# Designs tried in a protein design chat: VH-VL binders against Gonadal protein gdl (gdl). Part 3

Target 1, 194 residues: Gonadal protein gdl (gdl), of Drosophila melanogaster (Fruit fly) (p22468)
Amino acid sequence: MADIPATSEGSANTSEAVVEYQQPTPEFLQRKIYFLVDQLRTYHSELPENLQTRISYDLLTELANCVLNDGIFVIVKALMELQHETERHLIKIRMQAENEYEIEVAEWRSKIKDPEELRHILGLMKIKHTKKLHESDTKIIEILDQKVNDQQSTLQKAGVPGFYVTENPKEIKIQMFLLDFILRLSRLKYEPGK

## First folded at step 2 (VH-VL)

Design b2 (framework fv_bermekimab)
Fold by ESMFold2-Fast, scan of step 2:
Structure b2 (fold): chain C 194 residues (1-194), chain A 126 residues (1-126), chain B 107 residues (1-107)
Amino acid sequence: as target 1 above (194 residues)
Amino acid sequence: QVQLVESGGGVVQPGRSLRLSCTASGFTFSSYGVHWVRQAPGKGLEWVAAISYDGSNKYYAESVKGRFTISRDNSKNILFLQMDSLRLEDTAVYYCARGLSEDWFEYYLEGYFDYWGQGTLVTFSS
Amino acid sequence: DIQMTQSPSSVSASVGDRVTITCRASQGISSWLAWYQQKPGKAPKLLIYAASSLQSGVPSRFSGSGSGSDFTLTISSLQPEDFATYYCQQANSFPLTFGGGTKVEHK
C-alpha cells in the first residue's frame, strides 16, 4: 500500500509565505559547549587516575560538540534500552535453566530413597547442570559481544567521537565511560537565561 | 540466595561516630553498585549514599555530605558507611540495597534497588 | 534536588478494588522512575522500574505508567497481601529521591 502524506486537503495556499528556519545563535552554542565541557570535566575528575590519562580533554570537547545535536541522546538512550532488554532476556534464560535443574533434583530426591544411590545421581546431575550453565554463559557472552559491536558501529556511524569497533577490553572500557558521560549529560537541562 | 545483612547499628550520643557494615552473599558483589537508604521511625524512605562497583564513584545526599563516608571492600564482600558528627535527625533504620544490574554498561550506576537488607537501627539516648 | 510528590498519603480499600497511586516529579525525569512496596517491619520490595517494567516475580496485577513528570501505579484487583505502603523513586539524577509514600489500608 502506497500513498503520499498529504499536506493539503482541498485548500490552496493563496498567500505566499516564507518559512523561517530558526537556528541557535553562535553565542548560545558557545555557551552551551562551555557548559557541557565543564560538566564533562567534572565527570572526568571522578575517573580512576589511569583512565583520566586515557581520555583527553580534546576528546571531551569533541563529545560536547557532538551532543549539541539532541538526536545523539535519542540514539544513545535507544541503544541502552535495547541492551537492557537483551540482557534482561538472557538473565531470564539462565534463571530458567537453574529453575529446571532444581525441579529435576527434587524429582530424583522423591524417586530414590537410598542415600548413597541418590548422592551419586545428584553428583551426575550437578556436573550436567554445570556444563549446561557454562555453555549458556558462553553463548550469552557471544550475544553480548555482538551487541557491543553493534553499539560501537551505530555510534561510529552517528559520528560520536571515541567510538569505533574494537575487541580490546581497555578500549571497550573507555567507551563504556564515554557512554556513561553521554547518559549523564542527557539528564541535564541547559537554560542560558536563567 | 541473594542476601544483604546490615550490622553496626545501636544507641549513640549526638556528635559521636558509628560505622555500619553490610555483608553481601549469593552474588558477585564486585559487579554491582550498592546504596544506603534510611527510614526514620514512622517516616518515609530517604536515599543516603551510593558507591559504584569498583569504588571509583561515590554520591551523597546533601543532608549527610561531609559527615558520612561510603566505602567497600570487594575482597570481603562488605559495604561500609562511616557516620561522623551524628545528629538526632540521623535516627533511622539503615538499609543497604543493591543497584539493579541488567545492563553491561558496568560504569552506569543503577538507581533502582532490586535487593535490600533487613536494616539496622541507629538511635540516640536521651 | 528533584522533589517527588506522591498522592494520596493514604487510601482505604477492600479486596478486589482497583487502586491507583500517583507520583509527580518537580522536573522532567523521562522514564527514570521505580515503585516499591513496603510492609510493616520489612524492607521495601521493588515492583516496577523504568516507569512500566514489571520486576521478575511481581504479580501482573501491578502496572506502572507515565513519562516526564506524572506517573501512576495501578493495582488492578487488590489482594489481601497488597495492604502495604507504596513509594515512588526517581533515578534520573543524584541525589536519588523518594516520594512520601502511600499507605493502602483496610476499610
Scores: ipSAE 0.000, ipTM 0.449, lowest interface PAE 13.3, mean pLDDT 82

Design b3 (framework fv_bermekimab)
Fold by ESMFold2-Fast, scan of step 2:
Structure b3 (fold): chain C 194 residues (1-194), chain A 118 residues (1-118), chain B 107 residues (1-107)
Amino acid sequence: as target 1 above (194 residues)
Amino acid sequence: QVQLVESGGGVVQPGRSLRLSCTASGFTFSSYGVHWVRQAPGKGLEWVAAISYDGSNKYYAESVKGRFTISRDNSKNILFLQMDSLRLEDTAVYYCARYDFLSEFDYWGQGTLVTFSS
Amino acid sequence: DIQMTQSPSSVSASVGDRVTITCRASQGISSWLAWYQQKPGKAPKLLIYAASSLQSGVPSRFSGSGSGSDFTLTISSLQPEDFATYYCQQANSFPLTFGGGTKVEHK
């Protein structure tokens, strides 16, 4: 996994302007934290009971404090894009392999006139295709596992609560729900007085 | 077949602006991130900018931040690079390249030259 | 930024020779390294991705190896069309960075 770029798109898109903005007040930050915690508790209430007990309210509060830094949303969105690209590529590879196999089978069916010889050749083609898919899948899974570990490492280094490198399925499932929570928060705008 | 074709390069004065375009064909443009990579005469490759498949995320090399703007039009299969406040050190052939998560820069355009008159 | 150091900067070789090019990252990049071939006046072409995966259509005489910070591109039996400049590129983190290139030229 690649490290996430630490640079703002807004700054890059405002090349000639000196950008000044007011520092958030302590009151604004406190109210925003309360808003974020309230949203996270709503998300938490939608979880199955066994997961609700594994994700503490303390963790939700730490997460709310963490995402006050909008840079965390940039990191999470980049990681989700990377996951989307990976899934798209896997589907493409599988579809291409299946299509190539069907084309090859069709060519042999058109060229071989003897039924016994054709049956033998198609049997060999099926074995070849199955082995190719297995080898490809194994390699791709190894690459995907490495990407998942790198994603966990990136979020841990960024100080996001609840993220760390693990191969435990239960812990990975919890991290997936935490990622979903962060993504849902990233779609919300905090407007004081609403 | 996959094709990327750059245009818009030319001779420019320092401090002026230039807009590069890259027209894509032969693949679903909206499904891929696309990048700009440049190469100064006789030098190596330097990554310049990137834009995600839906245009929501943009990335820039430190040397061009605040001067260059990357954008895309998925309805027309076109990638753009708006280059403002051009400097002599921006002299290069500019390539657009398709980025695949696993295979990296799997297809490149032919490049378009940006150079300066005195 | 991750610095990519290629060696040698140039190598003189004859058709049929085994050519080895190395690339070193200033920090660990796992297997997130690609190799490109560039002929004079042409765009680069992808040869190898994920350190060792051969791109479709690339001859089997090209191979890549390595992980972490040290990587190698090998051409087992150099052909006339292989005289070109070769670049490594790390894909571990932004900004994406390339090695300085290795020119494979005639003896």
Scores: ipSAE 0.000, ipTM 0.488, lowest interface PAE 14.2, mean pLDDT 83

Design b4 (framework fv_bermekimab)
Fold by ESMFold2-Fast, scan of step 2:
Structure b4 (fold): chain C 194 residues (1-194), chain A 126 residues (1-126), chain B 107 residues (1-107)
Amino acid sequence: as target 1 above (194 residues)
Amino acid sequence: QVQLVESGGGVVQPGRSLRLSCTASGFTFSSYGVHWVRQAPGKGLEWVAAISYDGSNKYYAESVKGRFTISRDNSKNILFLQMDSLRLEDTAVYYCAREPYYYDSWGYYSDAFDIWGQGTLVTFSS
Amino acid sequence: DIQMTQSPSSVSASVGDRVTITCRASQGISSWLAWYQQKPGKAPKLLIYAASSLQSGVPSRFSGSGSGSDFTLTISSLQPEDFATYYCQQANSFPLTFGGGTKVEHK
């Protein structure tokens, strides 16, 4: 169509424009998947030997395909932030228990002047504190196990290969390495044509 | 109190069998992997065998593979080591040890021994 | 098998000394290393796990460092109860293997 003479110097706003999201080409995706698989094989080579046989190259290929969806990196980062926050909170609870014990000991030292009586009372306090820490540690393990279960469920529902609910420590260890692999991939810069 | 207590050691003859036991108390035994570690008189520590928390996975040192069998009974909180075809080089104090969970920024992991039994001696007569 | 080499095999020290024990793996083990203390006639006691993490109840004078293949255990100021044999242990792969031990003895 004809230009608008009063605005022709600054811009053309009468042209038809087609704006569309450009989909990645099959060739781009193929190159990216090879890059990701190659990185994952390098990470795999750094694993403890007992875990190398438990993480197959087929699983690595599936994982590489999965992380082509950038949403997976967002999910993993969010889960790790929640994990760190939970761990910090639990450490704080244990530290508070230790501090309370020290305060109680100091109070008894100030109240009891007889060395023999004080030794007896502090001995009882030590036994009580040791039992309390054991109970606290057991509860912390239960809370962390539940958090791991929740994270496994979330990643499984998101379709991340290798993730499923399990209480087996070796399988959990494998999943922790897979999470590390995903985070390491999220920090790498993939530059097409390099 | 978290505790592991070994029993079953003694004086044996070469080629015979012996069964060691390790009784756990003060913790949920079924939640932990457990190991056998031995030490010959005046020598260092040698890892012998391991069993996963549910008994589904078992691991052995090459020197005992095919002769020793590790097993557990989670209902009774007992770990076993069945030692067949005993040799003079099997002379050692045998310890059972617990594989705990350790916390870090990625959750927890194991493969270190936080609780050990007192040991039980396996030796040979002339 | 992963071979664990400890140096020295023995060290003579006095109370108050700084003691350093080294452990070398024949291949990379990341941070999958623990340190143990053993006194004569007693079971080993866990001091350090994951190369540098102090086990609960272990005095702060004990510290671990290193990654990959080279590791150290340090006792910053030796106490009378620290005269013992120390062992490193790799947890990277089966079979699990221990170092040969380092005996810390009185001068």
Scores: ipSAE 0.000, ipTM 0.439, lowest interface PAE 15.5, mean pLDDT 81

Design b5 (framework fv_bermekimab)
Fold by ESMFold2-Fast, scan of step 2:
Structure b5 (fold): chain C 194 residues (1-194), chain A 124 residues (1-124), chain B 107 residues (1-107)
Amino acid sequence: as target 1 above (194 residues)
Amino acid sequence: QVQLVESGGGVVQPGRSLRLSCTASGFTFSSYGVHWVRQAPGKGLEWVAAISYDGSNKYYAESVKGRFTISRDNSKNILFLQMDSLRLEDTAVYYCAKDLEYSLFGSEYYFDYWGQGTLVTFSS
Amino acid sequence: DIQMTQSPSSVSASVGDRVTITCRASQGISSWLAWYQQKPGKAPKLLIYAASSLQSGVPSRFSGSGSGSDFTLTISSLQPEDFATYYCQQANSFPLTFGGGTKVEHK
């Protein structure tokens, strides 16, 4: 998957244009790691107290080293965009089901004049709607679970510390915060001398 | 039936190393953090070290930091404590202890199960 | 480090007595506190977690209360099997710390 982006030197104006890979100095990388760790510690301090104790400073340091490879930011961004699109799609499906139910209820209220008959019909419709929502919600959960598994697998293969396939909700919650940390770091720029 | 069984304790010389093991059974070991807690003869409990469910997070008491290393093998359900540069003040019964499943988002640093303990002591 | 101070260090009691043990944290720990019972030669046993939640299998005569910095363990009617040493433990932050213990002994 990803590697640390090269710094290039050269000219595009020559037929013999050369792009040279310039390695960052060890001193530059060390300063950048310190900067990233300081940012991660700030994010860590914003977590609920019960979650702060589950993410060690060793993990934050490993994470900082991992994101020296800017390609990791590209992977995380892509995964987050896919997740947001999937979530929006699922929300729309559920909202459409609710809207259809409201329209159907309004239609029955207009057709049936007898209060007893109307109550009976609306009761049956509510049961039917509840069953449909339950079936829909079950499928939505299956899709979200598969999405989480795919994210965990992708990040584990990319070597991101703290990621592995798990069904434990506590572990998944921790991984979601780590994803947020990485995404927030991707919006920052490190400038030498800071 | 949850069980934690410590081994590896014994009589050591000051400055030497010792490795403690704790074998777990009766629960999904890979889903829980585990700890080492010690107790000097006739004294109170002292927390020593902790390791998260996946081994990525490790914590140590200041008195052992730099000398002790906690690790785990989730494939074998074993917790380890590597004790280097042992001092007389490390004399204690060492217990391994399991995190309680308190809540999905709550702290789990309560110890619902403990091993029987293994004694680490010194001779001249 | 959060220091946990228990009082009293020992208490002499008879079967049927109400026993109260207190624990004070050097800083606020919310409700992140547990109580343990330890009998001679045995590993500790969890009695109370999250300051006031009774662990499964623990008799209802044990109860915990408090939040923030001041906590109490109460045994409403002491039984023969309750003569032991009791410890509080904060779960708020690393390093985890225990109180010094309270020995409940026969008069």
Scores: ipSAE 0.000, ipTM 0.433, lowest interface PAE 16.2, mean pLDDT 82

Design b6 (framework fv_bermekimab)
Fold by ESMFold2-Fast, scan of step 2:
Structure b6 (fold): chain C 194 residues (1-194), chain A 126 residues (1-126), chain B 107 residues (1-107)
Amino acid sequence: as target 1 above (194 residues)
Amino acid sequence: QVQLVESGGGVVQPGRSLRLSCTASGFTFSSYGVHWVRQAPGKGLEWVAAISYDGSNKYYAESVKGRFTISRDNSKNILFLQMDSLRLEDTAVYYCARDSPEEWLELYLSGAFDIWGQGTLVTFSS
Amino acid sequence: DIQMTQSPSSVSASVGDRVTITCRASQGISSWLAWYQQKPGKAPKLLIYAASSLQSGVPSRFSGSGSGSDFTLTISSLQPEDFATYYCQQANSFPLTFGGGTKVEHK
């Protein structure tokens, strides 16, 4: 059902001299860089004032040059997919814990007939469950922090400007915006137009 | 390289005890829940026991409850299965397996096993 | 205990075939199901977790579907290395339980 009608083939075919992975012209690359920088400046203008002063136009130009390599988009998308999968699993773990707690509560309700005795038992179980959830949440934050560190390392090794390992919240916040800029650019198709 | 290696299997008499060990390497053992899964000759897989990353939560299959004890030593990266009152029905290759890597939480086991050991055989002489 | 019923117990197939294996839980397990591949003399290998999530390093021809109590593992185009025994396993509640296994063998 997705068939495209064939175009008539009558003219002399000059495609024999062209390969699919032919290197772009200098004119094409320059126009693409202008396009990317213009997009990045638009994203920059949408930032809060305090962040605008911390992300230089020089950095934006360096970033535009970096993403001319389409492989950077592949790396970033793979890292984001891995992060989303990890976050999904952590949510799943917490939901499973809640479900197991509800099952345990239901079992005690079926065993204990005396309302006062049941109330005391369920109270103790709730305290235990709350403590375990707090410990679980602390570990989730720790895991997410480790993921941020790994992402910083991966992007730095890939040569992406502005990325390096840091625990400074201000620097991490800047890197998060740079990552968002790259993702936005990855959703755009550069078409010079005629 | 992430690896689990079982040891301690052998030929045993009914009613006796045996302790299996599983040594972990190449990952932070103390951050993962671990399981014992067995397989009788020519039969399917049977889950036996599980222990949370810190040893505070333990689970057992009904067929081994009261006879087997799971434990771990995080300082040595070793998982144990103490098997008491052994029966002919316990004849199997015993695998240790790591709970899913994304789920390093104390209370919760994902119940999916991403890394498995090579197995250790427990048999009976009669 | 949750009983896992796997079918068929064996299936004869040729390279390039689409193979479907089913697994039924005796009670609802949401999406708490994993699929494993085991070759003779080897430990099992995780293929799919959470009913439909493909494990890293596993070929895209493997896919899982289902929720609640009915689940399916599909191999879209069987390869020579896919002749093995496959197991489903529920992770909803303890004790954890496996299906009886499905042997995928040569015609």
Scores: ipSAE 0.000, ipTM 0.424, lowest interface PAE 19.0, mean pLDDT 81

Design b7 (framework fv_bermekimab)
Fold by ESMFold2-Fast, scan of step 2:
Order: C-alpha cells, then structure tokens, then sequence
Structure b7 (fold): chain C 194 residues (1-194), chain A 120 residues (1-120), chain B 107 residues (1-107)
C-alpha cells in the first residue's frame, strides 16, 4: 500500500522518462486522480436522482483524468469569464436603453406644458422604447444560444468528456452540471495529506 | 448564413418608378427593424427609410418623403422600397440593412447593394 | 435634423500607427453613435455601437469613446486591412444621419 509499482516509479528507463518529461511523479498523479474521482463522486451524490442515473461513474473517472491537465481549468475559467462579460454587456445594453428612455421622458416633461400634448408624446416614446427592448431581447436569446454552442465546441475540441454540440435541453443541463463540477475542482488545492 | 440580398435595381428614366426588394435569411426577420441606406457614386452614406419589426411605423428622409414607400412581408422575409417619381439625384447603390440587438438604429448586417442609375 | 461633422476627411498613416477619428453631433445624442468601416466596392461593416461597445468579431485594436456631442474612434495599431473609409452615424433619432467619412490612406 505504501509501495509504488516498480514499473511506474522504480524502473530505470520509466523513472528517467518521468524525470525528463513529467515533473510530477507517477505516484503523485495516481494519488491526485483518486482525490479528484472522490471529489466528483461526492458532487455526483448531491445531484437530483434522475441526473445521477444520467452521469455514469465511468464518465466521472474520464473527467478526473482529463483535468489532471491544468490547462483544462485555464480553458474553463476563460470561457466562464467570457460568458460573464457577455452577460454584463447584455445588462449594460438594457440599462442604456432604460436610461435613454428616462432622459427623453424627462426632457419632454420639461418642454411640454400642455397635459394632452405631453401624453401624446410620451405615448410615442413608450412605443419606441418597447420595440427597442423587444428587438434586443430576441437578439440576446440568439447570442446566448451561440455562446452555448461555442462553449460546447471549445470543450469538445479540448477533449473534455461529456461535451459536444447539442440543442437538447436535457443534454445541455447535464453539461452545465459537468461544467460546475470542473469549476468546483478548480477551486480545490490537492494536498497529499488529504 | 445570416444575409440580406437586394434586387430590383437597374437603369430607369427620370420620373419613372422602380421597386427594390431585399430578401432576408438566417435570422428571425420579423423581430428586427430594417432600413434602406444609399450611397451615390464616390460619395458618403445617406439613410433613406426605415420600417419597424411589425410594420406599424415607417420613417423617411426628407429628400424621399412622398415619393418612396417602405413596406415588408414578414411571412416571406422580404423588405420593399417602392420608388416613384425618380430623379437623377436618386442615383446610388441602395443597401438593405438590419438593426442590431444592442442598438436597433445601428446596422449589424448589410446586403451587397443594388445599383439604381439613369439613362440619358 | 442632427448634423454629423467628421474629421479629418482623410488621414495618411503607416502600419503600426495610432489613428484617431472624431465625430461631432450638432446636438446631444447621449451615447447613441455607431462607427462603420467600408472598403472599396463593399458594404459597410459595423465596428462600434452605443459609442463604445465593440461589435462581435471586431479586433480589440478598435475602440470608441465619447458621449453627448463629441465622439472618437481609435485604432491603436493600424494593420494593412484597416485602410478603408470610416463613418460615424447618430442612432438617437429620426432622420438617421451619417458623418461625411474619413478615408485612412497609405502614407
């Protein structure tokens, strides 16, 4: 149990190759993958029962092996940052439209003293604002769908198990949970004593 | 995939009529306001007309008001510009353009343009 | 009608230069200004909307700033594909109006 296999750690040729091309030892990597699998199984147990049956332990093991490459965490964090920037930008667009509407309304309230004329003008401004928001909302859905597609494609190309391009809401939901698992793992520090 | 294609341009005589069409594909046409923008040879861009997403509101540049009529058919994804009483000053490439989601009065997608010119 | 005055009408520049184009509205348009790039024989391409928002797919060397009546488009390091004519457009109110254009030419 305290002994490492000679073929992975003790062999002259294998250990020399590990020293030259892999800075971490095979023992360290094996312990790390078991740690990651244990964490993923804990996350899996917290899922709703119907989703537990859709995410296999084999998939979790493949995912653990994949994230041994720290580059995967870099990719996932970059995608999440891009997603958050996109969401903030969409909020900004909505706020800008609301601010412009409020400014226009305030200007007309100060210029027009006839109540009937003012009601007419404000009615036109309301129509303009409503159409702008409707067009914006339609485009936002299109942009978000495209971002999901780009995310799925990027993760599939990176070799992350469980990720592929799909428009099926059930499959997308599974991928969202897998993405959350990866993010949770990225926040953990592997310490050999735990 | 997302594209606008203009048609109907050509050589006309002053005082005659011409109808331009713009066919949309790859996006939900009925959700966006669409515009006509023209450019005379060697000159800058000039906005001509706009129609709201549902066709309820129409807007025109003063130079074309009363002569041009903008319309749309959301069931066929087509935008139209009916041009009556054409003048030499209407010589231009006419572009069809779609309003952007971030600003419906800014144009994210443009057609290739169709040339309207005059025989002399 | 809101008049858009764009300056300069033309600028001679070399690859790697910082290019600045200005646009002035005859009245306040808040942040409702767009910038376009047009290459000879092609339709315009949207670069910036709402004065400072970069359109998807547009390189980060393009940036927009300003509010009210004074606006600026900046190209931080000019590339060979950036030699084109640039237009500003007010998106505040009808009738919509464009600036006269700025032609960025090889020095």
Amino acid sequence: as target 1 above (194 residues)
Amino acid sequence: QVQLVESGGGVVQPGRSLRLSCTASGFTFSSYGVHWVRQAPGKGLEWVAAISYDGSNKYYAESVKGRFTISRDNSKNILFLQMDSLRLEDTAVYYCAKGDYGDYLAFDIWGQGTLVTFSS
Amino acid sequence: DIQMTQSPSSVSASVGDRVTITCRASQGISSWLAWYQQKPGKAPKLLIYAASSLQSGVPSRFSGSGSGSDFTLTISSLQPEDFATYYCQQANSFPLTFGGGTKVEHK
Scores: ipSAE 0.000, ipTM 0.425, lowest interface PAE 17.7, mean pLDDT 81

Design b8 (framework fv_bermekimab)
Fold by ESMFold2-Fast, scan of step 2:
Structure b8 (fold): chain C 194 residues (1-194), chain A 121 residues (1-121), chain B 107 residues (1-107)
Amino acid sequence: as target 1 above (194 residues)
Amino acid sequence: QVQLVESGGGVVQPGRSLRLSCTASGFTFSSYGVHWVRQAPGKGLEWVAAIWYDGSNKYYAESVKGRFTISRDNSKNILFLQMDSLRLEDTAVYYCARDYDFWSGYYFDYWGQGTLVTFSS
Amino acid sequence: DIQMTQSPSSVSASVGDRVTITCRASQGISSWLAWYQQKPGKAPKLLIYAASSLQSGVPSRFSGSGSGSDFTLTISSLQPEDFATYYCQQANSFPLTFGGGTKVEHK
């Protein structure tokens, strides 16, 4: 044996505690959970009384623990982007139906010279347009319902507490508030020591 | 009855510009969103750009952003694609396609015959 | 971006065969998927929209199924005019993306 290197005395501690650059300490995670739960309690206090009883403190702590991993924020933001794009497209479809109606009316006004015949034809066009608009609205509702189901399924598969497929309006309302809570948390930056 | 006809393709030099046109007939053009989709020789389909029925909203593939500009003239039933700073990887048959207007979705129910954009030498 | 993985890249089949083509989205797209048929030198033709809805004028031997991220196009009994390349396309969000294509060719 020539000598004992200074670094060999520290190697036992290093081998027992492998710490990666991005791995948070237990102390950091504890403080972050506390911060997240405190924010969620504030959001909960802003809810109507009937909803406050439906969202338990246990659910809020489970949600806080779930969003410790930033991946949940990524999933939620992606779902909201997809929903926004779908809603923009549905608005486009309804606007296209209105535009088609206006063009058809203008064409009939230019083609029919007899006032009585024109009034009769425009009346029929109005009935046709109203029926088309009703059919369009029905399809839009179906698409939006499917989008809600897709969001519920995706969040349930991701393990987000409180999310599951349901058609119950009261349960959907609760999930909408939970989604809002997650989005609000995603806009905050946790700063230890404040 | 519904018809889309592309024109303006040809042989160009890298770095030059080219403008493609698509003339629509047989339907109320001003009521439909329209798209450009390209296909390199022997390869698959690639979506390029889209424009809303009234021209108010436009979308582009990342590979063409800042170089290509989509526009339309509803009074003449014509869709345009202005292609600037052309690259060899832009070599393709360019199709114009009508956005499906029935039940929603970004589906292409009618397509033009395509116009070829290729490079000299 | 949503990546569309299509398989197989080619399939050899005979008239009367059942042909199945699959398409996988890198994220959930609900039922916002279309299938197209393209013959050499021709523009693509819409076959299926909203994952399972048959386009007007398309033969009933074509059917689509699936939701979320996994989708299938089935040709129940292949006919001579069905030898072509097939593409899936996600219609959920921009940028719109296509699968790599499946060439159905003679055995």
Scores: ipSAE 0.000, ipTM 0.432, lowest interface PAE 20.5, mean pLDDT 82

Design b9 (framework fv_bermekimab)
Fold by ESMFold2-Fast, scan of step 2:
Order: structure tokens, then sequence, then C-alpha cells
Structure b9 (fold): chain C 194 residues (1-194), chain A 118 residues (1-118), chain B 107 residues (1-107)
């Protein structure tokens, strides 16, 4: 006489090794670099062709390696936000100067009844306002130039390839395209297996 | 101080090959893209080919694509143009020129003549 | 390919004259335009880059203007050494293309 077993025998559990993310694996980093280089090559193909000869594939590979550190995206976004805020502030200063001039003109128009006297006064005000705007515009350009210099210095210290302090408009334009490449990469998600 | 000197031009027969050289001095050659521009006798300028500062990128005019090869040796400051399957339409003075981005071709060589005999 | 149309093909002028040369691109090229001077038997020389920027060492009587598709080179007061052929060139897209040239010659 045999009894019927209450439970089945012979099932063994195996556990897969669980690897917690503390540092990326070499395989993950290599796949991510290839993804980033592929994206950068696409961006490169969209450049004006005269700039394609200046921005080499080797530079793109160096840039891909640099942005493996997600902290670079944080730095770039922070600098762009500071730059944009500075530009908005400077525009506001110029607009305030224009508004003050228009208010002063309106006050003189209401105060002076003699057309010839008014014309003379408004002419003098126009001269003063033009000088003030020129001085303001010169200061704004100096501040923007200094901000570009600060941005170049920050990116150079962060080890971003292609960035260095320069007053040369040609080199600044190249750096602006490289900055755009980094910003475009920052909007992408790398998901293994896609 | 900046100087570009072309050599290698001459009289050739159609279908043959010729290699042009351009030796650079007075500047850091490895920092500049360099180009070949040609000019047929009595005619205007025609861009031929370009190579990036490090040699990684090369560009060609459609009329020479597949027949001409641009290359450079940064250790010797020399630019090359290998011209294969030459045609009568390739008759021209060939200039090498340095490209300064946003500046244009700021320095040119004296040119080397490529012409044909029957 | 971007076609560069240059006009006039030739102009007869005297020393002291104002000379204007025009260049039209078949599509927008922003400010990626250069102007060159070429004397007989010589290589071209860069005069103007980025449509309006004067190359170092070039006399201030030369000026460039325009953006997009229409460009102008002006010589405000022609000098004896300015009799030459002038070319515009777009550097926006490969292949780089040149205008047909404008020969500035004695009246």
Amino acid sequence: as target 1 above (194 residues)
Amino acid sequence: QVQLVESGGGVVQPGRSLRLSCTASGFTFSSYGVHWVRQAPGKGLEWVAAISYDGSNKYYAESVKGRFTISRDNSKNILFLQMDSLRLEDTAVYYCARWEYDLGFDYWGQGTLVTFSS
Amino acid sequence: DIQMTQSPSSVSASVGDRVTITCRASQGISSWLAWYQQKPGKAPKLLIYAASSLQSGVPSRFSGSGSGSDFTLTISSLQPEDFATYYCQQAYSFPYTFGGGTKVEHK
C-alpha cells in the first residue's frame, strides 16, 4: 500500500547574481560611447560643410568619451541658463533706457507750448539719449564677451574637448556648434537594447 | 612667412596618372584644413578637393570623385593630390590653399600646370 | 550645387572711380561668402571674408556687404593696383563654388 505525496519533490530554485549599479560596466560604457559617437556623426553631417573639415571625427569621439560623465550635461545646462538670464537682464536695462527717454519726451511735449522751443529741446535730448544708448550698448557687449570667456574657461577646466579661451570669432563659432551638440545629446536617453 | 609651394604638374596623356604635392611652411600645418582649387586657361576658379586638419575628413568635387585622392603628411607639412584617369577637362593650373574658417582661403600657392599632349 | 552668379563680367573704370561688383547665390548661404582679387599670372588673394569682414593688410577702400543670397563688393576709389579680376566664393556647402569673375580694366 503506497501513500500519495502531499507535495511534489525535486524543484530547486536558482538565483541569478544581482549586480547593483555603483559603477558602469566596461561593456555598458563601450555601447554608450558607440551610441553617442553615432549621434554626433549625425549632427556633424548637418553642419555647414566648411565647418565639417574643422570638426574632425576624432574630436567627436573625444567629445563622446567626455559626456559619458553626465555631470558635463549639468554644467552645460547651468552655464546656458546663466548666459540666457544675463542676456535677458541686459536687454531689460536697454529697454528701461528707451522707456525713460520716451517718458521724458512726452513730459517736454506737454510742458512746452512754443513749437520752435520744443523742437530745440527735443533735439538736445535726442543727442543725449543717443550718447547714453551708445555707452550702454558698449557696456552690454563687454559684459557678454566676458560671459563667453567665463563659459569657455569653465568648459576647458571641466575637460570638454574643443573648448578654450579665445577672442577669435571663428573659434567661438566652432565652440557654439560643439555646445549645441552637447545640448542635443543631453536630451537623449540611452537605453540598452534599443 | 606663410608659404605654400606646389609641384608635380606637367604634360600627360589622357588616361594616365599624376601626383601633385604642396609643401607648407611658416605655420602649424596640422592645425589647418587645406584645399585644391584649379583654374583652366583663361577661365575661372573651380574647387577640387578638401582635407581636414588631421586628415580624417575628405571632400571632392563631383567631376573628380573616384578619380582623385587627397591626402596629407602632417609630419612633413605636405599636401597631396593623386590624380588618376586624367581627362582633357582636367587641364588647369592647380593651386593649394589654406582654409581659415570664417576667413576663406587666406594663403595660396603659386600653382602648378597640368596639361595634355596628343 | 550652389551656383554663384557674378555681374558684371567686366567693367571699364578710371582711377578714382567707385566700382561695384555683385554676386548672387542660387540659395541662402548666410554670410559664408569671400571675395578674392587675382592679377594675371598670379594666385588669388583674399580681400573679404564672412561677406563683410576686411582681411588684414587689405586697404579700407575695399568693402563687402550682403547676406543670404545677394552680395556686393565695393571699391570706393579705384587705384592703379586694383585693376584685376575679382571672384566671389561661397563656403556654405561642398562643393565650394566661385562666381564667374569680374574683370576690372582700364577705360
Scores: ipSAE 0.000, ipTM 0.434, lowest interface PAE 19.9, mean pLDDT 81

